# VH-VL binders against q9h9l3, part 10

Target 1, 176 residues: q9h9l3
Amino acid sequence: PRKMVAIDCEMVGTGPKGHVSSLARCSIVNYNGDVLYDEYILPPCHIVDYRTRWSGIRKQHMVNATPFKIARGQILKILTGKIVVGHAIHNDFKALQYFHPKSLTRDTSHIPPLNRKADCPENATMSLKHLTKKLLNRDIQVGKSGHSSVEDAQATMELYKLVEVEWEEHLARNPP

## First folded at step 12 (VH-VL)

Design y43
Fold by ESMFold2, fold request of step 13:
Structure y43 (fold): chain C 176 residues (1-176), chain A 123 residues (1-123), chain B 111 residues (1-111)
Amino acid sequence: as target 1 above (176 residues)
Amino acid sequence: QVQLVQSGAEVKKPGASVKVSCKASGYTFTSYYMHWVRQAPGQGLEWVGWINPYTGDTFYAQKFRGRVTMTRDTSISTAYMELSRLRSDDTAVYYCARSGTYYYDSGPRFDPWGRGTLVTVSS
Amino acid sequence: QAVLTQPPSVSGAPGQRVTISCTGSSSDIGLGYDVHWYQQLPGTAPKLLIYDNSNRPSGVPDRFSGSKSGTSASLAITGLQAEDEADYYCQSYDSSLEGFVFGGGTQLTVL
């Protein structure tokens, strides 16, 4: 049977005026929420904007961070062959410069049954914070010190579990 | 109408460089990856690499790393591929092709393609 | 060398059914990556024919169909017509190569 993991990433600003989003942290958890990977990652380009209010990334985190090329190799080794769950997961895959099979990808920002459980419009794009508060009675991304990618990955996995049976059955009937 | 318009044919000598262009219209240029794919005369298709026009991030097939550079100019919706240290076996038609960046918006398939740019490398 | 394997050529008479195979590995098609098909008419650029294994873009007739199983995919053309004479390429993604991969192409001849 295929294993399932959840991923979340934090980005910093690189390139002209800090407009490019570059990977600076990645966390991966297993089905039970145990941390499989959690590293600060040094982008291959100069960091222009740490985006700390959202990313939680500070200059000190980069001192011993894993270089992007090495971290990417480690992360892709974990993801290959697994069902990968994320929230707005396209941003994480773009930052990794990675394509995961569509049939093995689950995006909690685009699951109509999950929105229905939260009493939200089925086709609305809901934030992870909102869904987590509504369905798990848990506050994440609290304050202005930035997000925790471990916390966010764990929340994402727990949200998916709420609809896993229904959604996996739907995907089997309606291959992506 | 989505369209990719490529620059004209080029003749180069071994050791030179070539820079081909691909101008996009009819869609949001920065929302999709741009790929380059080449086809030697009488041969099949060979993927060269992609560029994310929004970020400028690139990824090159191993065979071309160190010789290819992909760039873009978002103000004119144009992608570029430069291939250096040309050899006779680089003679090919070079296509640009669009792909989605995520599975809900067209995924890893190529649509549309440019008409191709013939690059001939000969003494 | 093409990463995905296709027969170099196939042929059929008008009205017949032909199939074109596309064989990959456990790191591409076998890992779950979708297969896409392109038609290249003589002297033209490739055109998307089938995507996500079995879906037809608007304007592609339903006599073209695709399927995927295990490490292989197949393109089927029924009711073969003279205008179907072209080269056909399959395409997928390979995780070990970290790249987009094509079949070697199949030249379809309509007799």
Scores: ipSAE 0.410, ipTM 0.807, lowest interface PAE 3.5, mean pLDDT 91
Fold by OpenDDE, fold request of step 13:
Structure y43 (fold): chain C 176 residues (1-176), chain A 123 residues (1-123), chain B 111 residues (1-111)
Amino acid sequence: as target 1 above (176 residues)
Amino acid sequence: QVQLVQSGAEVKKPGASVKVSCKASGYTFTSYYMHWVRQAPGQGLEWVGWINPYTGDTFYAQKFRGRVTMTRDTSISTAYMELSRLRSDDTAVYYCARSGTYYYDSGPRFDPWGRGTLVTVSS
Amino acid sequence: QAVLTQPPSVSGAPGQRVTISCTGSSSDIGLGYDVHWYQQLPGTAPKLLIYDNSNRPSGVPDRFSGSKSGTSASLAITGLQAEDEADYYCQSYDSSLEGFVFGGGTQLTVL
């Protein structure tokens, strides 16, 4: 079986009005929650909105941030060939401007058994924070200081582990 | 309807540069990636690279890095591919082609294609 | 030079069934990336024929079908018609090259 990793990215706003979501931090953890990658990333364009309340990114984090293209290369090397778990993971991959095979992608925001376990509608899109609280009895993204991508990636992995067996079986019977 | 209109044929000398344009219409230009694919006479398709029209980020095939520059003008929904230090083996029809940014928006497939721009490099 | 391998040519009589193979590797099709097929009529630009292994865009007849297994994909054409004479290319993504890849193309001749 392929190795499994979880990813979480934080984005900042770039472009004339800050509407472009640019990767500013990426965290990758292994199955056990060990951090494989955690870097601040410097977008190629000027940051207009740090979105700190959500992203946790501040100007000081960009001082020694890894240039996007370099970071992207590092991240892709880690992800290649892995089952990648994330929450609303399409945002992360889009920010990376990267296509990961669908068959190797696990999005905890679209796993009906996970929602069922959390007493949520199976077809609803629940937040990582909500699922983590319900299923892990853990508070993440607390306060107004922004998210911790490491914490979020770890939570995502833990959530997936709760439904891993049945979901992997489901996917085996119903490949994307 | 979605259309990609490319600039006309070019004839260049070795060592020169060529810049081909691709004007998009019928969709939001910045919502899809623009790719360039070339085809030498009687040969197959070869991917050159892509540009994210929204951000301006570019990603080139290894073979063309250092010689190709992709740009865009969002005000006129136009993508450009410039190839420098031209060689005879750069003679080809150059296509622009659209792809999605992720799987929910058509993903890593090409649709539609421009009609192609013939670039001839000869001394 | 093409990363994906296709037979250079195939032929069939009208009404027959033909198949075009596309063989990749563990870094593209074998890694899980989907395969797309393009039809290129003589003197024209490629046109999307099959996407995501087996889906047909609007306007593509159901006599065209695609499949993928392991490191390879296949395009099947049933009820072969004269207008099917064209070049066919498979396409995927290669992680090792960090880029999009095409097959070498297959010239289909209708006898």
Scores: ipSAE 0.929, ipTM 0.959, lowest interface PAE 0.5, mean pLDDT 96
Fold by ESMFold2, fold request of step 13:
Structure y43 (fold): chain C 176 residues (1-176), chain A 123 residues (1-123), chain B 111 residues (1-111)
Amino acid sequence: as target 1 above (176 residues)
Amino acid sequence: QVQLVQSGAEVKKPGASVKVSCKASGYTFTSYYMHWVRQAPGQGLEWVGWINPYTGDTFYAQKFRGRVTMTRDTSISTAYMELSRLRSDDTAVYYCARSGTYYYDSGPRFDPWGRGTLVTVSS
Amino acid sequence: QAVLTQPPSVSGAPGQRVTISCTGSSSDIGLGYDVHWYQQLPGTAPKLLIYDNSNRPSGVPDRFSGSKSGTSASLAITGLQAEDEADYYCQSYDSSLEGFVFGGGTQLTVL
């Protein structure tokens, strides 16, 4: 039996005109929603755009942030060998420069039964905020201060639990 | 059709550097990683590293760190691999190969491959 | 040497079935990473033959198939034909090396 975690990351803009997304916060929770990891992370490149309205990242958060290489090592130790749940999780893995086995990856933005429960088209990519409101009766990402990756990771795990039995059985019959 | 066209064969002396090019066509160059894989004569395949053409980020196999530099020019959809301080055991065919970054987007398998560039290192 | 272990050679008569094994470790195949297979005809670049353990790209005959179990993968070729004579490589990802890894290659000879 595999252990399961959920991850959410916040990104800042680096590279030309701040268009590259670089990791600046990562939160990981266990199956019960307990926080296993929550750190601000200093990208290896100059930050051009903090994207604070969405990321919640401010210059002050970077002062004592863990350097990317160190944070990446800590995060990968937690993720290795586990089922990892996320929302649009490919963005998180790209920012980590990390390849997780697809058989151990669960993306709540691409689970048809979850969309169906939310009365959404099964093939649509729905926002975490929308699914959480519809299915958990909870508002996340409230206000203009940016997202909380802890809150988002916890919501992602709770959403997955709604379809976990059905989806795990589906994947066992239809290996990705 | 998707194609990767590599630069021609090169002969180098030990201690020199070589820069191999790989021009992509038939797809959005910045949407996929580009890998370099080498094959010494009569030997197997050895992964050298990847570049993300969008960000310029690179990741090199540990064996090559400090000697390899991967770059790209997005305006001409071309990736480059430069290997420095060449020695005779660097004689190989150097392939470029495309991969996706996530399993929904073709995943981390190599398709297509360039035809290879023979680099010969001899005194 | 190669991170993934393949037999150096395998042979079969036309029409026969052959299999090529690919054995990894708990940090690559055994951790759940997919296995991909490449065919390399003499003097040519490798070509994707099987991806994600068992999927066949368009244009690859259905007599090629793949599977994965535990720390190992297998490529099967049925109805062996002379044109199948090539080198075959498995490939995966290894978390401990943080790198893409290949088998040492298997030379298939059609008798």
Scores: ipSAE 0.551, ipTM 0.856, lowest interface PAE 2.5, mean pLDDT 92
Fold by OpenDDE, fold request of step 13:
Structure y43 (fold): chain C 176 residues (1-176), chain A 123 residues (1-123), chain B 111 residues (1-111)
Amino acid sequence: as target 1 above (176 residues)
Amino acid sequence: QVQLVQSGAEVKKPGASVKVSCKASGYTFTSYYMHWVRQAPGQGLEWVGWINPYTGDTFYAQKFRGRVTMTRDTSISTAYMELSRLRSDDTAVYYCARSGTYYYDSGPRFDPWGRGTLVTVSS
Amino acid sequence: QAVLTQPPSVSGAPGQRVTISCTGSSSDIGLGYDVHWYQQLPGTAPKLLIYDNSNRPSGVPDRFSGSKSGTSASLAITGLQAEDEADYYCQSYDSSLEGFVFGGGTQLTVL
C-alpha cells in the first residue's frame, strides 16, 4: 500500500493589491504526524501582504526562505506516489501549481462521513479548526501568531484517520 | 466562445530566434494555464511547457530549458513563446492550448487549442 | 520521444468497432494520472475528444468512449464513420519528467 502524508501550506499576497496567493510555507507530515518537510518559501515576486494574522508569515521568515522553484521540487519529490491528505487541498496544490492524481488525493473538507461524525451537514464545507475541535477536542490556530502549517497538517491527518477505513472503502467502490 | 488566436507563420534561419503569440478571448485569461505544444511535420505532439498567466511562473520541458522563454501580457490576454538558437529540427507547428489550474477548472487537459503557427527553420 | 505508447496505425471498415491503446508506465498512468484523448483531423489542430479517462465533451458523439486500467488506457470507436479518419493522441502527466506527455499518435484509416 502507498504511504500517506498530510500537507498544509501558508500563502502570502503578491502581485497588484496582493491578490495573488503565493506559497510561503509548506509542511508535510507522515501518517504518525512526524514532520517530513517544513520550510519557508520565497515567492518569485515581491510580497505585498504577508497576511501574518492568518498565515503566521513575517518578513523575517523570508530572509533565508527557500526559493519557490527549489521548494516545489523538494515538495513534489515527497508527494509523488503518496496518498496526500489535506484540508481544502486544492488551495495547496494550486499554490504549488501542481497536479496530484485525484485517486491519490484526500480532502478532509469534502468527506461526508467526517462531517457526519462531527454532527455537521454532510455536504457542508467545515473549517479545519471546527472539525479538529469537535472530533479531536483540540484547539488549533489559536493565538496571535497565525496558523501553524505543521499543526494543521497533523490535525488533518488525525481527522482523516477517523474515517480512513470507511472512506477508502467508499473510494474503492467509487473511484474518482 | 473561448478562442485562441495565434500569430502567423514564421521562416527563420538556424541560430535565429522566433516569438509566437497567442491571444485568448472568451474567458478570463489569468484563470487558466497556457501551454505550448509543437508538432514537427508528420510527427506527433510534443509538450514544450506552460505559463501561469496570473503569476507569470513558467515550467518548461527539460528538452527546451535554456532555449525557450514563455511570457504573457495580461492587458491584452496574450501569451508568448520565444524559442532561441533555432535549428532545423525546430521546424514545426506550434500550438498554444489552455488547461485548468486544478481539477475543478478542467485540470491537466488541453482545451481549446489554437490553430497553430508554422515555424520553418531552414538555411 | 513519446512517453506513452500507441500503435502507429489502425484501420476499420465503416460501421465497425476499433480500439486504440495507450500504454504508459508507473510514473504516469500507473500513478493514477488521468488520460485524455485528442482527435486531429488532417490539416487541423487537435481537438479534445475524451477527458478524465472516459468523459465526452459536448459535441462528441457517444460512439467514442474511453477507459483506463492499470498503466494503460484505451479509446474505442463504434460505428466507424468516414469522418473519423484522423490522428488520435492520448495525453497524461509524467511525474518523473514533471511534465505533460503525449502518445506517439495513431493514424486511423477508414477503409
Scores: ipSAE 0.929, ipTM 0.959, lowest interface PAE 0.5, mean pLDDT 96

Design y43
Fold by OpenDDE, look of step 12:
Structure y43 (fold): chain C 176 residues (1-176), chain A 123 residues (1-123), chain B 111 residues (1-111)
Amino acid sequence: as target 1 above (176 residues)
Amino acid sequence: QVQLVQSGAEVKKPGASVKVSCKASGYTFTSYYMHWVRQAPGQGLEWVGWINPYTGDTFYAQKFRGRVTMTRDTSISTAYMELSRLRSDDTAVYYCARSGTYYYDSGPRFDPWGRGTLVTVSS
Amino acid sequence: QAVLTQPPSVSGAPGQRVTISCTGSSSDIGLGYDVHWYQQLPGTAPKLLIYDNSNRPSGVPDRFSGSKSGTSASLAITGLQAEDEADYYCQSYDSSLEGFVFGGGTQLTVL
């Protein structure tokens, strides 16, 4: 069986009006929640909006941030060949400008059994915060300091573990 | 209709540079990656690299790193590929081709393709 | 040069079934990346024929089909027609090269 990791990324706004989402932090944890990667990342373009209230990213975090291309290489090395778990993970992969095999991707925002367990509509897109509260009785993304990508990645992994057996069996019968 | 219109054929001397353009229409230019693929006469397809028109980020095949530069002008939905220090084995038809940014938007497949631009390098 | 391996040529008579193989490695098809197929008619640009291993774009006849297993993919053409004479390329992504890869191409001749 392949190793499993969970990923969460924080983005800042770049471009003319800060509408471009650029990777500014990436956190990767293993199956047990141990941090494998957690780095601030420097976008190649000027940051217009740090989106601090959500991203938790501040200007000071970019002083020694890892250049995007370098960070991307490091991250891809970790992800390659692994089952990657994330929440709304397409945003993370887009920010990384990376394609992970669909068969090795697990998006906790699109797992019907997980929603069912949380008494949510199976086909609805629920937030990580809501699922974490409902299923893990834990509060994440609290306060005004922004999100913790490590915390979010850990929560994502824990959520997936709740439905791992059922979902993996489903995927085995219904490959993407 | 989604279309990619490329610039005309080029004839260059060895050591020169060539810049090929690809104008996109019929879709949101910045929502898809633009790839460049070349094909030498009688040979197969070779991926050169891609550019994210939204961010301007580029990713080149190892073979072309240091010689290729991909750029874009979002105001006119046009992508450019410049290849420098040309040599005879750079003679090829150069195609631009669109791909998605993730699997939800067509993913890592090429559709559509431009009609190609022949670049001939000869002394 | 080509990372994916295809037979250089295949041939068949009209109405016959032909198959074109595409063999990759553990860093591309074998890693789980999808395979796409392109048809290139003489003197024209490649055209998407099959995407995501087995899906046909609009306008592609159902006599074209694709499959993938392990480190290999296959394009099958049933009811071969004269207009099918073309070059066919498979394409995927290689994580070790950090780039898109094509097969060497297969020239299909309709006898």
Scores: ipSAE 0.897, ipTM 0.939, lowest interface PAE 0.5, mean pLDDT 95
Fold by ESMFold2, look of step 12:
Structure y43 (fold): chain C 176 residues (1-176), chain A 123 residues (1-123), chain B 111 residues (1-111)
Amino acid sequence: as target 1 above (176 residues)
Amino acid sequence: QVQLVQSGAEVKKPGASVKVSCKASGYTFTSYYMHWVRQAPGQGLEWVGWINPYTGDTFYAQKFRGRVTMTRDTSISTAYMELSRLRSDDTAVYYCARSGTYYYDSGPRFDPWGRGTLVTVSS
Amino acid sequence: QAVLTQPPSVSGAPGQRVTISCTGSSSDIGLGYDVHWYQQLPGTAPKLLIYDNSNRPSGVPDRFSGSKSGTSASLAITGLQAEDEADYYCQSYDSSLEGFVFGGGTQLTVL
């Protein structure tokens, strides 16, 4: 049986006008929510926009941050061979410049049974904050100081567990 | 139409370097990885590496690290591959090829390919 | 040596069916990475023939089909035609190499 992890990343703006989303923090938790990885990551390019209101990343976090190439190697070693759960996870994989197998990927922003449990339209893209409040009675991303990627990864894993049996059976019959 | 136009054939001596260009048209150059793939005469395809044209980030196959440099000029939608310290077994056709950056869209497949640039290394 | 293994050649008469195998490992095809196929006509660049194991790009006839199982993939050509004479390559991604990998290529001869 494959082990399962959840990932969440925070991005900063690099490139022209800060429009490129570059990885600046990554958190990975196991099935029980224990933290396997949590590092601030220094992008290889100059940071134009810290996006602090959403990312929680500030200049001081970058002082001792792990260089992107090193962090990427560490992260990919953890992810290889595992089922990876995330929310809008394509953004995380793009920032890692990484291709994870479709059959081992779970995206809580696009699971119809999860939306149904939240009394949301099955095909809607729902925010992590909304799903977590509705289904787990928990407030995440509180205030305007930015998100916690550890908190978000833990919430993502808990949300997936609500539909895990149903969704894993669905995917076994309907391979992506 | 989406196409990749490569520079002309090159003849080089061992120890020299070569720089091949690949001009993209018909799509957003910075939204896709650009790869380089080579094919020695009568042989198969060998992946050299990729560049992210938006960030300039690169990743090279292990056997080429230290000898290959990939760059780009986004103002003219052109990718470049420079191979240094050339030796006779670097004689090959060098192709550029486009891939997606994640699997939800175009994924990690090569489409389209350039027509190739023959690089000949001879004494 | 090539990371993915293909037979070096295959042949068939017009109208027949041929298959081309592509065998990888637990770090590429066996880990769940998709397989893509390219056709290279004599003197030309490769062209995408099959993607994501079994999908045909627009303009590729349904007599070309692909499949994947375990650590292997297969390209099948039914109703073989003279213009199918070409080299065929499979391609995937390998996690242990962190790189894109090709088969050694298969030369198809139409008798």
Scores: ipSAE 0.516, ipTM 0.846, lowest interface PAE 2.8, mean pLDDT 91

